# Ledger of designs, part 2: VH-VL binders against p78833

Target 1, 198 residues: p78833
Amino acid sequence: MSFPASTHVYIAKIIGKKGEGDKILDLLSKVNEHVLKSEPFTKTYYFARDAKNPDYIFGLELYDSKEVLENSHKTSNPFLAFANYLTSTHAPLAEPLQLLNFKVVDGHLDKDNLGPDAKDYVLYTEYTGDSATLKQQLTVNPKADTSLIIHSLDDPSLYAVVTRYSKSGIEPGPAEISGATSVSQQVIYSGVGFLNRP
Key: E = the ipSAE of ESMFold2; O = the ipSAE of OpenDDE; V2 = 0.75 times the mean of E and O plus 0.25 times the DockQ between their complexes.

## First folded at step 1 (VH-VL)

Design c4 (framework fv_ciduvectamig_arm2; at its last look DockQ between E and O 0.03; V2 from the best seeds 0.00; counts 0 for: pae E 15.4 > 2, placed apart)
Fold by ESMFold2, look of step 2:
Structure c4 (fold): chain C 198 residues (1-198), chain A 122 residues (1-122), chain B 110 residues (1-110)
Amino acid sequence: as target 1 above (198 residues)
Amino acid sequence: QVQLQQSGPRLVRPSQTLSLTCAISGDSVSSNSAAWSWIRQSPSRGLEWLGRTYYRSKWYNDYAVSVKSRITVNPDTSRNQFTLQLNSVTPEDTALYYCARDLTGEWGMDVWGQGTLVTVSS
Amino acid sequence: QSALTQPASVSGSPGQSITISCTGTSSDVGGYNYVSWYQQHPDKAPKVLLYEVSNRPSGVSSRFSGSKSGNTASLTISGLQAEDQADYHCSSYTSSSTYVFGGGTKLTVL
């Protein structure tokens, strides 16, 4: 599939304290309801738990532009309730919220329109290295149900890849790129959100 | 047509547990488009939202800060109802108790039970 | 003391318009579009008039309208009628994922 040039990718890493994951996802489910009803500009809104720690929440979000993310999504009432909980005196986070801004390089999100499933094998990998080398070497996997290559808007040396295999035992290990370092995180679909708008 | 029918004792002694039941007809307690709330009303405090239960892939609860340590709201899918339990009651818990359907997703509480006046007295 | 502030009473004559205010904080009325209004006649359960600040459920007269500015929501009733005599309650969603109500306003139609 082809992504419009203005497509804005938002990666959220929400590191909840012990026991906070369910409440964080509950608030995000209310945001998702509003997204489906009122935000046709939000093309992907997908939330998962870290495979090793269920209170660590991973978000993959695609918007038509950075402007609609900042001026429409982030000003919605369910989003403000979510954001206010995260910064409340309850202090539900174990680490500061990590919010990463990317543009799409290449890929697809749900090639067979199967929808996300908790049994999917999903890997998020960040690569740091020479930008030209990473752009040349990172390629879309046409056999994956998700294969998305993104480039940081804030750090030219940073690329990331999201790979998902549904209904298979294949683990999408990170590609080895000479001269680059990588950090990977396996995540499990939480039941909150979507990859393609229904 | 959705209807909520309340039941439970109208007199409770201090320090005991207040228990009320709300039976649902015309909708499901596990509906993915609704939540199920308890509200009470007294002359001194007016309307006060107490808490709710709802199903979104699993069961969730939200409770008012003022009662959070004493309240439980539970669904019963087999009887299509939900219950309020309020522990360690005092005379300040004397009120008219309502159950209501909360249309989660920015809507109001559109269907209310008939109300149950509960007196807490020794 | 209620979480949201409403006037205790308001009055008007048939055919007039009246407005009832509901003042909260940036953590509720000011921060969310989850403001609702309820009408309550004596010995009856509340009935929703407005939700999401200004939306009317099916069957609610267009004489009822709502708005919000800053931390204050307003219910306006135009063309007052005798049956509008009732108590009116506002509610709002909060940053703690709870709901709060105002103290209520008794409307007297003179």
Scores: ipSAE 0.006, ipTM 0.456, lowest interface PAE 15.4, mean pLDDT 87
Fold by ESMFold2-Fast, scan of step 1:
Structure c4 (fold): chain C 198 residues (1-198), chain A 122 residues (1-122), chain B 110 residues (1-110)
Amino acid sequence: as target 1 above (198 residues)
Amino acid sequence: QVQLQQSGPRLVRPSQTLSLTCAISGDSVSSNSAAWSWIRQSPSRGLEWLGRTYYRSKWYNDYAVSVKSRITVNPDTSRNQFTLQLNSVTPEDTALYYCARDLTGEWGMDVWGQGTLVTVSS
Amino acid sequence: QSALTQPASVSGSPGQSITISCTGTSSDVGGYNYVSWYQQHPDKAPKVLLYEVSNRPSGVSSRFSGSKSGNTASLTISGLQAEDQADYHCSSYTSSSTYVFGGGTKLTVL
C-alpha cells in the first residue's frame, strides 16, 4: 500500500451563498500556507470550485492520521479564522457544511504540485451499492494524474472516486459500475492547495 | 527516441507458459508518465489488448477479462524491461505479440515493439 | 470476436477521399473521447495515426482526420495516395480502464 494504514481522507462540500466563494477560498489559501509550512503529515490539501456553481467549494484532504487533523490542523490560527467565518452571524453558507470521512482503498496522487494558474479537469463520483462488488469493480486509472478510490467510514455502501486530468479538453464521464448508483461532480482547480505534498 | 525491443521463444508447446520480454530504451519502465502494455494480433481475432503494468508509488497491473486467469505482466526495473507470461497456452494463443507504451494524457499506444510471432504447436 | 465494428475493406482512387467507421457502445466509443486509429503496413507494427478521436501525433499528415458521433467514430483520409494502402485499426479506452480494438479495415488504393 502506498498510504499509511492510519490515513484519513476527508471530502469537504462547502456550498456558499452567492458571492461567497471568493472569500471562502481566500481564507482557505491562508490555511493552505500554514499546512504547507507547519503540517508535514498532511498529504493532500486541495480545494476547487464546482464547474457549474463558483460558490460551491469541493475539498479533498488526506491526513496521515486522525491526530494530524484533530491536534494540528483544527487548532491552527488560519483554520480557526476559516471555521469562525463559516459559523459567523454573516451566515455565508447556503447549506450546512458537509465533511465526509473515508479510508483509502487504492490509488495514486499527482506526481507534481499544482501551479497557481493550473486549469484541469477533476471528477468526484460517489457510488452506492454492494460493498464487495464496488471494491472489486472500481479500478485505478493510469491515464489520470490523480486516481483515488476511497471507502466511507460512516456508510459501508458508499465508495467514491477522485480523478484529475491535467490535459485541457478532456471531459471524462464517471465509470459505470453494474448494480450501483452514482452521482458525479465536476470541479475546476482554483489555485488553492496541493494534491501531492512537495 | 524511445524504442522497444522484444525477445523470447517463438515456439511454445500446448499447456506450457508463453514468456516474452520487452526491453525499453529512452524511457524508464518505472516512469510515472507511462504504462507498458502487451497486445497480440491474429487473423481470427485481430488486435487484442492483453494487459499492462505501471508504476505510481507502487506497481499496478491491469488485464483483459479474456486472459486474466492466465496472464502476468511484470516489470524489471534493474534491466529496464517488462515481461509477459501467459500460462496454459493452446493453439488459439498463436499470434503476433507486441509490447507498447501508453502515455498518461494520450489514449493511444505511441511506441510499439517490433513484434514476436509465437506459434503454439506440438 | 472484435469489440468494435469496422468494415472489412474499403477502396478508393488516388486523390479521392474515403471514410472508415468504428462502432462501439456507450461504455467505450460513445462514453469517452478516447478513440485511437492505427495504420499497419504489411509485416510492420501498427503506427498511431490519431488519438483522442482527432488529435494527430507529430509527423502524421493532415490528410488524416477523425470525428465521432454517438457510438461511432470515423477516420477520413483525403487526397488518397498509394502509400495509404494498409490496414486501419480503431481502438477505444473503456469504462473498465482497458482497451478494445476493432476488426481492422483493409484499404485498397486502386
Scores: ipSAE 0.374, ipTM 0.754, lowest interface PAE 3.4, mean pLDDT 88
Fold by OpenDDE, look of step 2:
Structure c4 (fold): chain C 198 residues (1-198), chain A 122 residues (1-122), chain B 110 residues (1-110)
Amino acid sequence: as target 1 above (198 residues)
Amino acid sequence: QVQLQQSGPRLVRPSQTLSLTCAISGDSVSSNSAAWSWIRQSPSRGLEWLGRTYYRSKWYNDYAVSVKSRITVNPDTSRNQFTLQLNSVTPEDTALYYCARDLTGEWGMDVWGQGTLVTVSS
Amino acid sequence: QSALTQPASVSGSPGQSITISCTGTSSDVGGYNYVSWYQQHPDKAPKVLLYEVSNRPSGVSSRFSGSKSGNTASLTISGLQAEDQADYHCSSYTSSSTYVFGGGTKLTVL
């Protein structure tokens, strides 16, 4: 099952203060509930915690369009509650929220590849370099539950690969790409997949 | 504390079936965070993983290629144990057999039985 | 499936650091970060030292560390002690949803 090229990808990097991870994920779970019920055009709403830091949360959001994000998702009460919490006087974030906008270059979701021993690991790697080179060399992992090659809408030189692993789709790490630089170290997340729609 | 207690015959004749039982205490054979493995050890082959059984909404089994055609690992939920059956044994199957908990979260064996030396001899 | 390759034996003096290698293929060591290491003393069952290449379970000394590069995982024992004399086994999860063990390494503390 592939994602259309028109799919809008939103990457959220949430770094909470110590102990804030649980609350953040709780609120996100409420958002996810709303997504399931009321946002049919939200294809993926997935959040994971860093494998070693429970307060570092990664979010993968796929929408059929940016309009869905702006006019449906961001207007929902659960989302507003989440957003309000992040900006509250409690100041739960250790670092400013990072929101990265991408488009799908190539990607698929194959839920049938979920194995009984899946730990729901996600690998996220960013690459910078020549766009043509990156397009040519980056490849979707067909054995992964989800494997996305995404291109930044803000920086034409920035690509990222997001791979969600089940027991059958695990790779040792990000591939080295000739003519490109991996700008992010391999970060493995283990978390909760809220919603994945093929 | 999780403990594994092995039992079964220590002498098996060639062509017969090797049967061992591993009783679990402190955990469930139906645990969704564990798998239950059999491993054997011999001077000639070292440690050799044989197979496992585990429950994830349904029962699964994985077997090593080397014994796949002869091996059966079965759970017994009523007794909270799992068994090993190895058919058509030969002297090459002589080994120290271990049951172990394969802790899926860490992908390794953290609890081992005491071991059972099984000799295949006429 | 072939066993992972370990040196048959290694030795070191007390206080030294030694490394044991475990070499596999892209279908096991090189394909997953699911390498585990076990210590086995005579007449005892193996004891897990490391999970997932480098993670120590509770109760395991910090003297034991692990790493992986390519198809080779490594166990390092620092500050070698007499009690470390034992057999050491590596294991890896495989692409076939199975486990494979190494041939084992005998560590002698001189």
Scores: ipSAE 0.005, ipTM 0.588, lowest interface PAE 12.3, mean pLDDT 86
ESMFold2 (binder alone), look of step 2: mean pLDDT 91; pTM 0.935

Design c5 (framework fv_ciduvectamig_arm2)
Fold by ESMFold2-Fast, scan of step 1:
Structure c5 (fold): chain C 198 residues (1-198), chain A 123 residues (1-123), chain B 110 residues (1-110)
Amino acid sequence: as target 1 above (198 residues)
Amino acid sequence: QVQLQQSGPRLVRPSQTLSLTCAISGDSVSSNSAAWSWIRQSPSRGLEWLGRTYYRSKWYNDYAVSVKSRITVNPDTSRNQFTLQLNSVTPEDTALYYCAREPYGDFNYFDYWGQGTLVTVSS
Amino acid sequence: QSALTQPASVSGSPGQSITISCTGTSSDVGGYNYVSWYQQHPDKAPKVLLYEVSNRPSGVSSRFSGSKSGNTASLTISGLQAEDQADYHCSSYTSSSTYVFGGGTKLTVL
């Protein structure tokens, strides 16, 4: 599968206060139901818990264009309910919402979604360094179920990699890139939504 | 519809600074999904990319190695335009100069071009 | 000097198919799927025909197609028409986040 050049990628970091993760995922489950039924140009809509903090919800979203996000997704009733909850006087977030904007450099997404008993995780790694070096040295792993390389629209020195392996049960760690710094996050795969639209 | 309109002097003396402006309509010079480039064309060298400016959370520039020591590409948010300054010009800098947009943050192609400005470097 | 190698000229008759090659190295054409092609009519700015090897912008005819094998990218024009007479330029992203261009190919439609 190739990605249209107009594809927009968002990484969401939704850090809830203690106990808020369940409510946040419940609202996102309702958004996902609408996305699956009514938003065919949203190719990835995936939200799951950080492995270390169950109230930290990681999101990966791929839209065929910015117009899909602005005109279709952000105007939906379940999305508005979700957004209104996050900005309510209840103040459910421990930290301000982070939405990081990326474009696809290269890669592929899961062909088949795992069931709810999946024991896998998704690895998300951010790399900061020389843009040309990172673009050249970050390579797609054809053995991975998901291997996606994305480049920040906000910071040209920032690349990120999303990987998932279902085969053999042993996952390689993040690639080491000389001259770049990296930070990795493990996300429990079992969550809301889909990595690749079914 | 995006339009790029170029302006600037068409004759520059050797050792002086070549200065061109590209005015943008239909998009913002500070759009976080675009980059703004200068490209020149001459019979002897063909098409050459010179440099870009782009806004993400701050302004960035990238320049071709061949001109890096002499070139500046600057945005002007208030006028929605960007400029090329090329210092210490020689007759080899005689070329048709284009401004162009790189869409969607990918740095991989140019979807809109200005009309071009022929600049002659001669005494 | 052009960084990418293109034939100086190609020619064909209406209805024929022609192919223009663009050869670089592993640090440009061979290293990335970021090859673009531009059509340029006399006294006009270049216009994008293809990007990312084979993607067509809205409004570009399906008669224009692109491919890549190793260090060589190719533009194919099928069903050649008189208005296709123009110069064609290839470009590639490089390992230094810059661009290189080919020398251009003059297409003559006889």
Scores: ipSAE 0.000, ipTM 0.487, lowest interface PAE 15.7, mean pLDDT 86

Design c6 (framework fv_ciduvectamig_arm2)
Fold by ESMFold2-Fast, scan of step 1:
Structure c6 (fold): chain C 198 residues (1-198), chain A 125 residues (1-125), chain B 110 residues (1-110)
Amino acid sequence: as target 1 above (198 residues)
Amino acid sequence: QVQLQQSGPRLVRPSQTLSLTCAISGDSVSSYSAAWSWIRQSPSRGLEWLGRTYYRSKWYNDYAVSVKSRITVNPDTSRNQFTLQLNSVTPEDTALYYCAKTYDFWSGDYYMDVWGQGTLVTVSS
Amino acid sequence: QSALTQPASVSGSPGQSITISCTGTSSDVGAYDYVSWYQQHPDKAPKVLLYDVSNRPSGVSSRFSGSKSGNTASLTISGLQAEDQADYHCSSYTTSDTWVFGGGTKLTVL
């Protein structure tokens, strides 16, 4: 798929204290309802649990532009409730919120969104290394339902890859890139939101 | 790490334009995790946030209502700096002006991190 | 007038605890948990002490703590030390995507 040059990618790492994952996802579910109804230029709005830690919430968001985020998403009542909870004196986060911004290098998103009963995984891998080498060696997987390559807007040495396979047993591990450091996270696909707007 | 250095005229006549520059080191003016603000301080009004500029696929600005009709905050990516222009100044604009690195929800936090050294601007004839 | 209300001054003795309040409206302090506190010594720029109500930047003493209830945020300084003598300013993000400040509080360590 072709993405506009203005496309902004947001990776959220929301690491809750024990038991906080349910409340965080409940609030994000309410945000997602607003996104589906009122934010037509949001292409991806997806939040789900880490496979090992149910209180670690991974987020992937694609906006046609920063203006989409600014003019509707950030000002919505469900978003404000979510943001207020994360920053409340209750202190639900175990680690500072990480919000990482990227641009799309290449790739495609799921054609068909699965409902909440989906039982497959999303693999998210970060690569740190020589930018030219990573740009050359990271390639879109045409067999994946989602295969997205993104490049950090703040750190030219940082690339990330998001892959998803809808069928059990078609879930290869992350590609190894010579001369680069990689860190992978497996995310349970069932969560809130969508990888591709329905 | 991040350091902000201010420069500009310290005396401005009433009705003229006040212009200050803030040079950034240790970070990029176009960094997605930051916004770049101007704040002033006077004995009568205390601290006042004036406005900010930030880059997120394109440049954006937000301005305080009290100055919105007179203010412009502009980035300069080639020199890694940003400027304040405040038009039609009056003696009430006499203040110590600061530039600052700010964060918003896009960065995960809402606060003013690094501050410049401050520039005392006097508006008088 | 400043948008957020702080007491003009507070005082305490070394080792004592003091609290500074910051009262706003439902459009700023009451709307979000995005309250920050700044310490300012004479002839110096403000320095962030607390952000997002209660978070401390690296290097800020645990003697500084923050809380919020409704439209009022509070900064508490425990174990007062002479170097704590300074002006303290609160700030909040607003529903208009702007920032507002309190009038400032002068802390005197007796």
Scores: ipSAE 0.000, ipTM 0.437, lowest interface PAE 18.2, mean pLDDT 84

Design c7 (framework fv_ciduvectamig_arm2)
Fold by ESMFold2-Fast, scan of step 1:
Structure c7 (fold): chain C 198 residues (1-198), chain A 123 residues (1-123), chain B 110 residues (1-110)
Amino acid sequence: as target 1 above (198 residues)
Amino acid sequence: QVQLQQSGPRLVRPSQTLSLTCAISGDSVSSYSAAWSWIRQSPSRGLEWLGRTYYRSKWYNDYAVSVKSRITVNPDTSRNQFTLQLNSVTPEDTALYYCARGETYSYGLFDYWGQGTLVTVSS
Amino acid sequence: QSALTQPASVSGSPGQSITISCTGTSSDVGAYDYVSWYQQHPDKAPKVLLYDVSNRPSGVSSRFSGSKSGNTASLTISGLQAEDQADYHCSSYTTSDTWVFGGGTKLTVL
């Protein structure tokens, strides 16, 4: 699979107060249906719970361009309802919303999306270090169902990797890169949306 | 434009099921931008939202706590309509019943209403 | 009893401005900007006037405006006309994913 050079990637970190995860995912479910029907240039729209904190919603979004994100997605009524809830006087977030901007370096997405009852993990790992070293050392795993390498648009020293394995027993941990620091997050696969547009 | 046309019996006996239909024109009952609600109005309770149905990859229903054990709001895509069924009615369910379109993405909004059906619950 | 508190009645003369309040809690009006206002003439279904506190649907006069402060939303009708005589209802989305309504306000144009 190849991605347009204009592909814009969002990583969303939505940390809700206790009990807010269900409401956040419900609102995102409504956004997702609009994305499926009306936003054909969105390649990935995936939101799911952190493995350790059910109120921490991780998001991975791939748009063919930033123009698609700004002019189509962010102006949709379901998105506005979602955004308004997060900023409401109810104050559902435990921490400020984090939206991280990336571009695709290399990789591929799931060929088949699992159903909503599927149990599996997506591994998200951030690497901070020398940009040239990270670009050379981070490699796509062809045995993964999803193996995506992304580079921060805001911080050249930051790369991230998203992997998913459907076959039990072949889920490696995050790669170790000499001279780089890394932080990993496990996300349950079952959630809202899609890793690869059906 | 969107129009909602209500039909159903206007007299229901206590303990029976109140059943109303709302026929939709100008929109689809499975529209991703809409939710379809039942709202009633009585002198004693004013306007009261009862429940909704809406399509988002699958059908969803939400119901007010006060009626949740007795209510079903059900879509019919083949006839482009949705229904209210309220079981085990009492005289306190006597009210003017409206169907309404809510825009799920604009969560406070009921933008189109049916004409209303006065349902009397009496022996 | 209604979940949101409105005055039972208000009155005004043609050309004047009147304001109708709608008071809820931190779980409804105070939680979100998802407040709507409806006008209802005798023997007719409610008609939407405002949504999301202050937004007017196409075809609604600019004489109708809305605001919100804390747990209280307000509908203001400027340049009052005889045809504005009606019942006015507020509603709000809640933190329980439900909708609640006010008791309604009867506007008399003197």
Scores: ipSAE 0.005, ipTM 0.452, lowest interface PAE 16.0, mean pLDDT 85

Design c8 (framework fv_ciduvectamig_arm2)
Fold by ESMFold2-Fast, scan of step 1:
Structure c8 (fold): chain C 198 residues (1-198), chain A 123 residues (1-123), chain B 110 residues (1-110)
Amino acid sequence: as target 1 above (198 residues)
Amino acid sequence: QVQLQQSGPRLVRPSQTLSLTCAISGDSVSSYSAAWSWIRQSPSRGLEWLGRTYYRSKWYNDYAVSVKSRITVNPDTSRNQFTLQLNSVTPEDTALYYCARDKYYGSEIFDYWGQGTLVTVSS
Amino acid sequence: QSALTQPASVSGSPGQSITISCTGTSSDVGAYDYVSWYQQHPDKAPKVLLYDVSNRPSGVSSRFSGSKSGNTASLTISGLQAEDQADYHCSSYTTSDTWVFGGGTKLTVL
């Protein structure tokens, strides 16, 4: 699979206070409607719950360029309404919003546009270590429906991997990389959006 | 084609529970792309959204503040329908009640409506 | 309260243009471009006329147009026809995860 060299990847970690996950996902469903209808250069717009914390919303976003994110997506009225809610006096977030900037190193998205499913196994793993070592040792998994290797634009020691296995009874763990620290998050689809634009 | 068909008692006594059912055809009550709402209309023509139910990883509800303490909107996946329960009714609850689909994906937010049920609260 | 404000009534003659306003707050009409307009004929359920401020469903005449400025949305009907005589309702999604409606406007075509 090939991605434009300008492809911008956004990882969102949205940790709501107890009960806020539903509201956050509902607002994101309105953003997603606008993205599908009016933002054709958004390749992935996927938000789902952390497997352990239903109020922790994980987001994976792929834009053909940073220009699409900044000038098209972030200026849309549904996005502004979502952002306004997160920063409102209601204070719905349990932890500061994390928005992480990445570029694509290698990988592929779901070929069949199967859409997310509640039974999907999605794993997001961050690796911190020597950049050359991580670039060499992290490999695309051809058996995964989605397998994406991304490199931080803000921290050269940070790489991340997203994998999806649809309708799998087997839950593969993250790859071990010698000399690197890793942190993994399992995500279940009980959310909004698409991994590969239909 | 999506169709919503309403049923339930049209006369309810004060202090009793108002109960209406909305049967769905052409879509699933557990569809990830939809929410299922109840909206009422007073004789003065004003519309008032009451609440909705929808499926993500589990069932969720949102309710208008004005009715939150008295209302339950509940899905029934086996019959592909959802219900409105409104407790402790008063004459002010006399209205034309509609069920409607609130669509998350796509456009035309309340895109299908039931036929409406006129409920009178009187003794 | 964020109930949307509409004029109770408006009137016009065939061929005329009329506008119906819908005023809310920064927490509803001002927050989202998810303003919808519904047309309701006597003894009928409301039918969606416009959504996302200005978009028309398939089959809705171009005589119906919508706009929004700040906290006020507007529905304009050009080339009025007798069949346009109906009640018109605006609605908006809110930052409280609810829907609100306006009071409704009765259009009389005289």
Scores: ipSAE 0.006, ipTM 0.462, lowest interface PAE 13.9, mean pLDDT 84

Design c9 (framework fv_ciduvectamig_arm2)
Fold by ESMFold2-Fast, scan of step 1:
Structure c9 (fold): chain C 198 residues (1-198), chain A 121 residues (1-121), chain B 110 residues (1-110)
Amino acid sequence: as target 1 above (198 residues)
Amino acid sequence: QVQLQQSGPRLVRPSQTLSLTCAISGDSVSSYSAAWSWIRQSPSRGLEWLGRTYYRSKWYNDYAVSVKSRITVNPDTSRNQFTLQLNSVTPEDTALYYCARVSEDWYFDLWGQGTLVTVSS
Amino acid sequence: QSALTQPASVSGSPGQSITISCTGTSSDVGAYDYVSWYQQHPDKAPKVLLYDVSNRPSGVSSRFSGSKSGNTASLTISGLQAEDQADYHCSSYTTSDTWVFGGGTKLTVL
């Protein structure tokens, strides 16, 4: 499946206090039920735990347009319950919520959403550098089950790459780009939602 | 079993476009587990990978730097085939051209019969 | 000029072993274990012998083995037979999402 030019990508970084990861994922599971049933223009809705911190929830969301996000997703009752919990007096977050806006540069998503074992990770890498260089040097890996290149809408020097490999022992590390800095995060693939809408 | 069958002109004039077709049977050109490549062989350069096309939610191409400005590898899902188009050919493009499948284990597991293309006036 | 360096020729006698090296860079042979080896007899298309450095496809003799250290991959043929006389080519996937080949090695069985 190709991506419309209007595709809006959200990267969510939700860092909960100790023990909050379970509650955050439970609320997101209810949002996901609504997304599957009622939001056909949401193409990816995926949330999973950081490999090192189970209370750090990573999110990858693809909407056909910003209007789908604003007018459909953000107005749903399960989403409002989730958002209200994060901002409640309980103060479940260890750090302020990060929601990063991107557009798709190139790539593809998992064909099938299968339950992986402990060796299956999603790798998320942020690159900061010259935009033209990063656009030229970052390439889709067709060996990956997911290989997605995205460009920040808020910071032209920021690109990110999302990759997943189901075959153990073949996974390359993140690409090294001369003149750019990079930071990587491993996410346990098993989570809430879907990388490719069924 | 999967088979690749090549066709196309064997003589091309300098400055013209070299065009070859590779017909696939027993597999789909849009298979997620395959990519479709062109590789040429000459006495002076040995084997040289030129480019590939493959389907992963959308079509992708990768091309060798040496030919990138002149090459297109195009899939045709209706005829289950893919083509090589190489523009502005010179005598240095004279070679035996193979189409090949890239397996899901990232090697060339199936090769066409080869087409000897001569670039001459 | 080829991207990967192979000796132009090697020779051996029946029953002996020979090794063919394939040297690249940290952006190809050194980057991944996506090294493959191909055997080519005169007037035939290349046929895969090894992939992922050392894996043999079904039907390939156990006399063919592979290894890799740093930026150099090696093909070893043990118990040389007359039918092994052929050209041998190495290939590697690259960090630029391309493939490169070695210059090829002609094996003569004397």
Scores: ipSAE 0.006, ipTM 0.486, lowest interface PAE 12.6, mean pLDDT 87

